Miniprotein binders against q8wxe9r568to878. Designs and how they scored, part 17

Target 1, 311 residues: q8wxe9r568to878
Amino acid sequence: EEEITVDVRDEFSGIVSKGDNQILQHHVLTRIHILSFLSGLAECRLGLNDILVKGNEIVLRQDIMPTTTTKWIKLHECRFHGCVDEDVFHNSRVILFNPLDACRFELMRFRTVFAEKTLPFTLRTATSVNGAEVEVQSWLRMSTGFSANRDPLTQVPCENVMIRYPVPSEWVKNFRRESVLGEKSLKAKVNRGASFGSTSVSGSEPVMRVTLGTAKYEHAFNSIVWRINRLPDKNSASGHPHCFFCHLELGSDREVPSRFANHVNVEFSMPTTSASKASVRSISVEDKTDVRKWVNYSAHYSYQVALGSIW
Short names: E, the ipSAE of ESMFold2; O, the ipSAE of OpenDDE; V2, 0.75 times the mean of E and O plus 0.25 times the DockQ between their complexes.

## First folded at step 7 (miniprotein)

Design Y3 (at its last look DockQ between E and O 0.01; V2 from the best seeds 0.00; counts 0 for: pae E 8.7 > 1.5, off the site)
Fold by ESMFold2, look of step 7:
Structure Y3 (fold): chain B 311 residues (1-311), chain A 80 residues (1-80)
Amino acid sequence: as target 1 above (311 residues)
Amino acid sequence: SGEVKTKTVKLKVEGMDDFEDARKILKALSKLPGVETVRVFIEDGTVYVIYDPSKTSPEEIIEAIEEAGFKAELVSVEEK
C-alpha cells in the first residue's frame, strides 16, 4: 500500500565557552530524506515552517501534519536533489518534487540557527600538566529543564554521548582501560595509581575513572573517550554531576607538552527532536487521500568546549 | 501610535480550483498593507486573513480578491 516517510535530521556544530558554557559559534545543517512507496510518478509537495511562507500557506486539510512547534524559521543556503523543481522554490518557496520510488534519498539540505537558548547539558573541564604528571577532570551537569526529575513522558534523552579528550601522540603508550566504578566507587576511592618517570620494572599505569558510562583511549579518535549511553540517567539523583577523572605519569621525554589540549569534543544524538525547530507542516501527494504519511525528527550534536584560546 | 491587535477575517472564495488560483489570491493580498498572514484551504474555498485593522479592512481584502478574478464572501471577523 502507499506511503511516504520524511526524515528530518539536524546536525548541530559549534564552539562553547569554557567558563559559562555559552554558545560562541553555531551552525545547524538540516537534511531531509524521503522514502516513498507510491503508485506512479506521484507529484509531491513538502511544506516546512519556512518563515517566508508564514503568510502564504496553501494547504489541503488532508495534507496537514501534526506540528512540533509554533516557530517559523529562516532557511539558508538550500540545496536540492535533482527531482525538486528549483525554479518553483526560488519563485514561491514551494518544495515540489517527484520522489524516487522505494529508494531512500536526500531531498534537500539547508542551514539555520540553533533554536534553543541552551544545550541539554554543560561540561566543565579542569586540566593540569606539572612536569610528568597530567590530571584531567570533567563535571557534566544536565541543564535546567533536562534533569531526571522532569516528566519522562515529554523528556527527550541525549543518546550515545561521547566526550573526547585529545591526547598528544607521545602519551599514547601510557594508557590503560579503566573499569567503570560508578559514583559510589569515586566516593570509595578505587585507584590503580600512577608514578613519575618510567623504567623497565616500574609497572605503573594510568588511572581513569567515571561515575557514569565508560572511558578508554580510542585510537580512531586519538583521544580518551568518555562514553555515556543515555542522559539524563534514570538511575541517578537529580542535580548531581557526572564525573570523569584521569591521572597520568608520563615517561621522561624532551618534548613533554606544557598543556593538555585547547578543547574537548562533545558528540551525541537526540531522537524525536530538532536543533533548528524545523518542522514538516504538510505533505501533499497529488490529490490522493489514502497515503500513509510519516515524519521522523532527530538531531545530532558535535561541538567543541574550549579549555583555552579559540583561534 | 502604539501596538494594534490584529483581527482575523474568514472568507468563502468561489472560483478557486487549484494551487495556481490560490497563489493569485495570496499575491493579491500580499500587496495590501496591513495583511499579516493568509491561509488558504483549496478544497472548500476557505481563506483566513490576519490583518491590522488600522491599515486595511475586510471590505478592502474582499475587493483585492475580486480584482484578482474571484468572488469572495465575508463569513466572520474575530479579534485576535
Scores: ipSAE 0.013, ipTM 0.484, lowest interface PAE 8.7, mean pLDDT 77
Fold by OpenDDE base, look of step 7:
Structure Y3 (fold): chain B 311 residues (1-311), chain A 80 residues (1-80)
Amino acid sequence: as target 1 above (311 residues)
Amino acid sequence: SGEVKTKTVKLKVEGMDDFEDARKILKALSKLPGVETVRVFIEDGTVYVIYDPSKTSPEEIIEAIEEAGFKAELVSVEEK
């Protein structure tokens, strides 16, 4: 069976302010990959929701791809694979190409302006020092201003959420427990009903708590890593923040590090092109009517949340 | 049974960038009589000081922070 698969993937990168998580800087890169199994010479045409094409689409009914978006986007800095006729694109905005057979390759990439006013969720982080005690707290809230969060029936989740808190090298020793079986990293206790406030915890061992997911020091990132499989959480009441809490008691105030990370790293994925709103409107294969056509959409977000004025 | 009534002053401190700065503030305030607890939030420059109002004052606390090289503004004073 002859088949063509189009993978459209957004990559969002940026820097976000503390508190309300305003986007200070961002970049949205969309990459389109093609995998085709087509016999012989097969000239293909790909139609995107390019604003310059709006109103001038000449597409056969059989070539129309299902799309949920009614938005049209402006493409910037388009780059194409060598198999694309760029002259045709410049003249007609049609993406005409002869695909490589049985090989996954990047057909094109382009930049867009971020399609939303806000990120899917906000993260507030506070670090406090009291003598030899250091506390790190974070509150995560879903953003109602993000379009995918407005309708529960059409809600698109954030998946594989990773929040990384870079730790000073001096703290690493505190997150290691000597066990008879070797060094194990301290893991957070999960308490779904807990509102974490300033609690004086007496003890030489770090205390980590989360309301959702897991948190532990991960050497690979030199960070405490808060992992959440899916947001929003189906079991969580709407409006309550998810919380991360870490309390560290040092031997003396002199052991407080001179420098702490000025940012938190956030990463997650979404099963849609939520950043660009890019969509495939049509796929045509010349002289072939029985080609199976598939489109996959995804977005990956990676950004830093500023902790204070130090950049 | 002289329950020492403590007050909490909330300050906004400018110029605090890192833990070293926080430590300087903590050290400066720890020298004041009547200061029981100092909590510094580095990200937003908020400083909470629990103190005995009979021994020190918000003005003295601000002065100590300023002597340490920072600017401090009074946000609120709460009685516990």
Scores: ipSAE 0.271, ipTM 0.704, lowest interface PAE 1.3, mean pLDDT 88
ESMFold2 (binder alone), look of step 7: mean pLDDT 84; pTM 0.809

Design Y4 (at its last look DockQ between E and O 0.91; V2 from the best seeds 0.00; counts 0 for: pae E 5.9 > 1.5)
Fold by ESMFold2, look of step 7:
Structure Y4 (fold): chain B 311 residues (1-311), chain A 80 residues (1-80)
Amino acid sequence: as target 1 above (311 residues)
Amino acid sequence: SGEVKTKTVKLKVEGMDSFEDARKIIEALKKLPGVESVRVFLEDGTVYVIYDPSETSPEEIIKAIEEAGFKAELVSVEEK
């Protein structure tokens, strides 16, 4: 059974402003991987929504792939595997290659700009220091205008959301395991403070509380990590903010560094979507008509919020 | 700005049997003023050309294809 699979993975990186989450700088790196099981050294052509090909398409009807966007994109700084005929690309923008058999490999990578004006959600963070007392609060809200696919009836979720707050090593002693599960305690506090269903040690309030997901110190990141499995949350109204609270009482004001963190890191994945709007429009295999053709899209976002001191 | 409309001409082109033939046709048509888009279907020789009727015509499009060495027949013309 002959087949070819094209995996398109976008990696968004950037910096957004702390207040209004404006995208201050951004890069999208797109990697295209090929896995094929074809007889011999089958010659293949890959058609992307490259703006320089718009209005100049040469296709076979059997090679047309379902479109995922109406947009056309500029490809910057293209790099290719050695199996790609780069002269053909530079002369005609045709991606002509002979894939490695039964071996997943990176066919090409290129850079583009983020195709939307907004990210799927916004994050506001406020900090305060009063003596040896440190407080951090964050509010996360879903954006109303973000779309990462062509079908408006199907919205793609953000998965495995991770918000990281860098923390000096001196603060690690202040994070107990019990404070990580503060979701019920925060709901009781909002409902006038009846303590119900919480786990407590020493009768104190948890250091960290969230209204969605979990938060704990993670040594691997040297950070407090707020984790949310999926956004938007199925059990929350549209526009409902999700909150993180952290209150630290340090031993002295000398444990408050003069400056150590100037950002909050945000990371998440969006399956079956594209940050660049890169799209495979056609796949040709030596004019064969019996090859199974698959295209997979995924996007990973990793960016910093705020350029100034947060602490 | 939807005040000016382009037209789409559908042609059947004979003698176009390879990507190189299709490239020659596209190059010839892009030299014409007013040709906005060319899409070639190699399987049956169908060519769609989106053009500005104030700058060119199906007759000029066919002539350009014929000067490139291929025979073209008009099938239809539609707005947009």
Scores: ipSAE 0.052, ipTM 0.588, lowest interface PAE 5.9, mean pLDDT 78
Fold by OpenDDE base, look of step 7:
Structure Y4 (fold): chain B 311 residues (1-311), chain A 80 residues (1-80)
Amino acid sequence: as target 1 above (311 residues)
Amino acid sequence: SGEVKTKTVKLKVEGMDSFEDARKIIEALKKLPGVESVRVFLEDGTVYVIYDPSETSPEEIIKAIEEAGFKAELVSVEEK
């Protein structure tokens, strides 16, 4: 069977302010990969929701791809694989190409302005230091302003959410428990009903708690990593924040670094091009009527959130 | 700010055999005032034109296609 698969992937990167998580800086890169199994020379045409194509669409009915978006986007800094006729694109905005057979390759990439006013969720983090005691707290709330969160029936989740809190090297020893069976990393206790406030936990051992997911120190990132499989959580009430809490007691106030991490790293994926709103409107293969056509959409977000520090 | 009422005209175009032909039609239509959108279906020669009826008409649209070297027949006009 002859087949062509188009993978459209957004990559969002940025810096976000503390508190309301305003986007201070961002970059959205969309990459389109092609994998085709086509006999002989097959000239292909890809139609995107390019605003410069709006009102100038040439299509076969059979080549129309299902799309949920009605938006048209402005493409910036388009770069193409060598198999694309760039002259045709510049003259007509048609993406004409002869794909490499049975090889996944990047057809093109482009930049867009972020399509949303806000990120899918907000993260507020506070760090407090009192003598030799250090506390880190985070509150995660879903953003109602994000389009994918507005209708529960059409809601698109954030998947494989990773929130990383950089830890000074001096503190790493505190997250290691010497067990008779070897060094084990301290893991957070999950308490779904807990609202974490400033609780003085008396004890020399670090305490970590989360309301959802898991948290532990991960050496690969030199960070405490809070992992959540899916947001929003189906079992959580829409109005309550998810919380992370960490309490550390250091050996002395001298062990408190003069500069703690000024940011938290956030990463997650979505099963849609939520950042760009890029969509494939059509796929045409010359002289072939029985080609299976598939389009996959995804987005990956990676950004830093500024920390509020109380020293 | 009066919402510009647009109309959609559906045309059947003869002699359009290639993407290049379709492009010529689109280019001709885009030169007309009031034309907002053109969608061409090559398999059956159907052309949809969204236009401002205060600035252009189905007759002018057909004329533009004819000047581009094609024949066009009016199928329907829809008001949105």
Scores: ipSAE 0.035, ipTM 0.532, lowest interface PAE 2.5, mean pLDDT 86
ESMFold2 (binder alone), look of step 7: mean pLDDT 84; pTM 0.804

## First folded at step 9 (miniprotein)

Design P2a (at its last look DockQ between E and O 0.61; V2 from the best seeds 0.00; counts 0 for: pae E 2.7 > 1.5, pTM E .709 < .8, other shape alone 2.792 > 2.5)
Fold by OpenDDE base, look of step 9:
Structure P2a (fold): chain B 311 residues (1-311), chain A 96 residues (1-96)
Amino acid sequence: as target 1 above (311 residues)
Amino acid sequence: SGVESVRVFLEDGTVYVIYDPSKTSPEEIIKAIEEAGFKAELVSVEDGTVELKVEGMDSLEDAMKILIALLKLGDPELEKFAEAMKQFAEREKKRS
C-alpha cells in the first residue's frame, strides 16, 4: 500500500519570568518529517497554512487534509531538504518535493512567532533560606489565557511534564538514603489535600511533598524532578494549584551556597502544534489516487523559569 | 480586499471562494473569472462562500489564471503570492 506520513513537530524554547511566567525570550522551531512508501518517482506537494498563501490552492478534493483554516502562520528562516525544489518555493510558495522512499527524513524546518500569549500553565516558585534550613515551594496553575485551556471539550493536555529544580552538588548527599540494596533517592509523598507551608521538620532527611505526580532527586539531571503525567489533571478541581514542597536541613549555614538555583527547568509535550499552530492543509502526490495520507502533530516545550534570589 | 481564500479543483472545474460579502460579491467573482477568459456558473452561495463551476479550465495553467484573477480581488497581503503564481504559471506554460 502506498502511504505518506507527515509529522509536524514544534519545538518551543525560552526563558520565562518569575511570577506570572511572562515569556522573556522564545524560539519556536517547527520541523516537518516525511515518511513515504511510494512506487516510482512521485512528485509531492505539501500545503501549509502559510500566511502568504492564505488557503489559495489548486488541489484535488482527495488531497485536502482535515485542518482548521482559521489560523495562518508566518514562516521564517525556511530550510529545506535537497529533495525540495526551492526555486519553486521561492517563486510560488509551493512546497514541491520528491520524497526519499521508505526513509524518514526532515523535509523542512521553519521558525514562527509563538502563537499564544501565555504558556499552558504558570509556575510560581519561592525559595527561602533560614540558617541551615532551605525550603522550596512551587505552585502550578493552568493558564486561562492559553487557547487550549479555554474549552474543556477541546482541551489539549500537557503530557510528560517535567519540572527540574537544580540542586547544588553539595546537597546531593542529603537526597540519598541508604537501603539494603544500595543508595536510593528520596521520593516525595503525595498529598492531594495538602496546602504546603513552612513545616519545621526535625531530621537530616529532606521532606518532599507534591499534590500531584512524583518528585525525586534524579542524578541524570542533577535536580529534584517533579513529574506529572498529564495537565490538567482530571481529578483535580479547576482553579486549584498543584504544589511542590521541599524542606532541607543542611549541616550548617556554611553549606548554603552563595548561588542557589536561579532557575527552574520545565519540559512537556502536547499532541498538537500548539506553539506554531502550523497545519498541513493538503498533500498531493502526482499521478496517484490511492495514497494513504497521515498527519501527526506534536509540540515539545523546554524553557527556564527565572527565580529570584533566595535571600 | 474581498476574496479571502480560493480553492481551485482542477479535476472537476470547481472553484470554491471564501470572501467578505461586504467587500465583494459572487457577481464580481464571476466577472473576474470571465475577464480571465473562462465561463463561470454559480453552483451554490452561502454567506461568505461561493462555489462555481468553471468551463474551459483544462490545465494547471488555466487554474492558475483563475486563481490569479481572483487574487486581484483579494488582500494586498497576497500580492507576493499572486506575483509568484504568475511566474509559476508562466513557467508551466513553457514546459507544456
Scores: ipSAE 0.375, ipTM 0.770, lowest interface PAE 0.8, mean pLDDT 86
Fold by ESMFold2, look of step 9:
Structure P2a (fold): chain B 311 residues (1-311), chain A 96 residues (1-96)
Amino acid sequence: as target 1 above (311 residues)
Amino acid sequence: SGVESVRVFLEDGTVYVIYDPSKTSPEEIIKAIEEAGFKAELVSVEDGTVELKVEGMDSLEDAMKILIALLKLGDPELEKFAEAMKQFAEREKKRS
């Protein structure tokens, strides 16, 4: 049977402040991909929630797609695949195209202003360096200022959350060797009176604790990675912080930098175009009334959070 | 302006109009459609929204005439948009 699938994906990137995570810089890019299985060289039309259309439509009810938002968005810097008739877009804001058969391709991309005032959650981080001891603590709180968090009935989760704490290269040995020195040195015994006292390099396993998800050092990222499958957590009261704690004992004072890294990296996905609020309002396929039409929405967020320092 | 947006359902002649009640009325909206050469029946009215059933609208060109007539009650920038949509509809008919 004939079908067409429209994938709409947001990409948010940026930098946020420590503490309240105010958005200092942001960029939102939305890409639309098409995968179609249509007979002939069927002509397709795609209608977005473009502010220049603003509800003025002549439609067939069969072409209307379920809406995900009541907002109208301004499309910046539109770029199109060669199969799109750009003159039609300029005159009508309809994306008219003949899709590649059975081949997933990028139909278009555009930029928008971030559609929310805040990110879905805030992350506060404190670091402490005391002699050879390094401690890192983070507190994650859901933001009620983000629209998807306001109503449990319409809640949209953050998925596959990764919070990455960059680890200086000189500290990597502590994560790779944390048990080797301790095991061998603990087995050493004082032999006879002439061998009083033995030289050992003090070191212990890093202690990492979380109240949600998991945390471990991951070589692929050169970072301690705090992973959370889904936020908000079903078993937590609104507003309760989720915590990360790490304690590291270094072998000597010479290995201790004056501070931990200057930022923490945050990544996650959402099953909606939460950053742009882009929505497909209509899909039409030339002279066909028996085509299955699917729209998938997603967003990926990747940003830096500035660190606070404690000394 | 009075008319904020117009949605025309091509398959059955339903027209859905969002308007500013302080600037225009369902009566004025119906009159504009009738002056364009079509008959309109009032189906429902709710706070700034009117639903109409228009007889004799059986082509994209007819739907566009109604859209243009109603957008002339609104913002002048909407008139430019309406004319562009008319050209688009005429192009789509010829391409079929």
Scores: ipSAE 0.269, ipTM 0.717, lowest interface PAE 2.7, mean pLDDT 79
ESMFold2 (binder alone), look of step 9: mean pLDDT 71; pTM 0.606

Design P2b (at its last look DockQ between E and O 0.02; V2 from the best seeds 0.00; counts 0 for: pae E 11.9 > 1.5, pTM E .631 < .8, other shape alone 4.783 > 2.5, unsure alone 65.316 < 70, off the site)
Fold by OpenDDE base, look of step 9:
Structure P2b (fold): chain B 311 residues (1-311), chain A 113 residues (1-113)
Amino acid sequence: as target 1 above (311 residues)
Amino acid sequence: SGVESVRVFLEDGTVYVIYDPSKTSPEEIIKAIEEAGFKAELVSVEDGTVELKVEGMDSPADAMLILLALAKLGDPELLKLAEALLQFAERENGDPELAKKLIEELLKLAEES
């Protein structure tokens, strides 16, 4: 059976301000991969929600792909695989190509402006140093300004959320033991500005608590990593922040570095092209009517949240 | 609804800026950037935001020059722009501590202004 699969993947990178998590810098790269199983020479056409085309596509009804987006996007810095007729694209904005058979390849990539006003969630982090005691607290809230969060029925989740707090090399010795977050810490209601309370840390082991997911030091990242499988959490009341807390007692105030990491790293994925809003509007295969057509959408976000000076 | 914050991105070696023009017109900011020795042009106006193309910025020092030019316009949003540009430049071209200190001082002066 003849088939063509189109994978559209956004990659968002950027820097976000502290507090309200304003996007200071961003880069959105969209990559389109093709996997096709087509007999013979099959000339294909891919239709995107390109603003320069704006629906002026002559396609067969059978070639129309369902799309949920009504947005038109501006493609920047288009780069094509050698199987694409670039002259045709430049003249007509038609993406005409002869795919490689039975091989997944990148058909094209392009850049767009970030399609949203805000990120899916905000992360506020506070750090405090009192002598040899260091505390880090973070509050995560879903953003109502993000389009995918507006309607609970059509909400698109953030998946495999990873929040990384870089740990100074001097502190790595304190994280040798995996801190298993007990069940009691997951139920803590934390209000804005409230701390989980300074538990007297008996010994050199950091106390970590989260209201959702897991947190541990991960050597691979040289960071405390807060992991959340899915946001928003279905079991959490809407509007309540999720919190991370870490308390570390150092051997002396001299072990407090003069400079802390000035950022937190955030990564997650979404099962849609939420960053670009790129969509496949049509897939046409010349002289073939019975081709199965699939489109997959995803986005990966990777950005840094600036932290205020701890000093 | 305007962008709550300035956004910066890079395309083909050119820096693009998205900002709210409610206090300062695109023409004014372009002029200021040009007076600083750089090139700027209007790319688009959409949903109460303006996208500008800024050419010639290659270092944090350049960002500082832009900051100085924008500071004269008295728009706090433009100062945020300059800060964003600086941060961008630092990431791309290294961390000039001296330039950072100077910019911080300028930002403080602008806030007191």
Scores: ipSAE 0.007, ipTM 0.195, lowest interface PAE 10.1, mean pLDDT 80
Fold by ESMFold2, look of step 9:
Structure P2b (fold): chain B 311 residues (1-311), chain A 113 residues (1-113)
Amino acid sequence: as target 1 above (311 residues)
Amino acid sequence: SGVESVRVFLEDGTVYVIYDPSKTSPEEIIKAIEEAGFKAELVSVEDGTVELKVEGMDSPADAMLILLALAKLGDPELLKLAEALLQFAERENGDPELAKKLIEELLKLAEES
């Protein structure tokens, strides 16, 4: 059977402010890939929610695709594969192309503005350096202003969340095998009665505790990485903050800078949500009426949170 | 006893507390804050973690008073955190003389325990 698949992938990058959880800088790059199995010299048209074609769409009913957004977007800095007629695009905003047969390829890419006012969750971080003692604490909360979080029935999760705390190379030697331990949940540790106030903790061993997910040092990133498989957590109350705590005691004051890292890195994916709200509104294949058509959406977020302080 | 970690955010009055449910409760934590002269509202609670909204906390001195009240439910490590918090707040927009007096009071409380 004849078919065409359109993959829409967003990549968000940016910088988030300390303390007030505002987006200071953002960029969204969208890539559209095509995989088709069509016979003959198939001429295809792709209809996006491009604001410059709003009200001027002329498509057959059979070519209309379901959408998940009512938003119309501006496409900036469009770049196309050679199979796209760029003159047609510039004159009429129609994406007209002859796809490569049985070969997945990037049809186009473009930039847009991040379509939300907030990110899916906020991260607050406090650090202190006092002599040879370094403490890092973070609190993560789902954002009530993000569209995917507003309705539990249509909620789209953040998957494979990574929060990375860069660690200076001189400190890596202090993460011994038995002392470079991840904690699965603070709940389990608290229930066993272990605490910072019970007996003295060894002054040379780090302690990492989390209320959700795991935390450990990862050589690939030169960072302590707090990993959470899925947000929001179905076993936690809506709006409940999730915590990370790290206490590191170093062997020498010369190994301790006056400040911890300047930023915390956050990465995650949302498998069905578009960061740009780019939407495929139509797919047309010339002279064919029985082509199977699929559209997939995904978004990847990678950004920096300015390391905050508390006053 | 039972309070393990306290973190205060002055910009919106948010207070996060990690505690041992077998030794203390959110009700006792709120009571301690109210005895210090502040109004505390429970925002969320789950398995040894509580989030509070504290009204009337407008300065680093106010945050320190709340931390002192909760330190009586915790351990001496909370006094170190209170000291670090106050020193940082001094650098941003605090009153250095008030901060010094509060640090001295914290040290007296630590010596009496």
Scores: ipSAE 0.000, ipTM 0.361, lowest interface PAE 11.9, mean pLDDT 74
ESMFold2 (binder alone), look of step 9: mean pLDDT 65; pTM 0.569

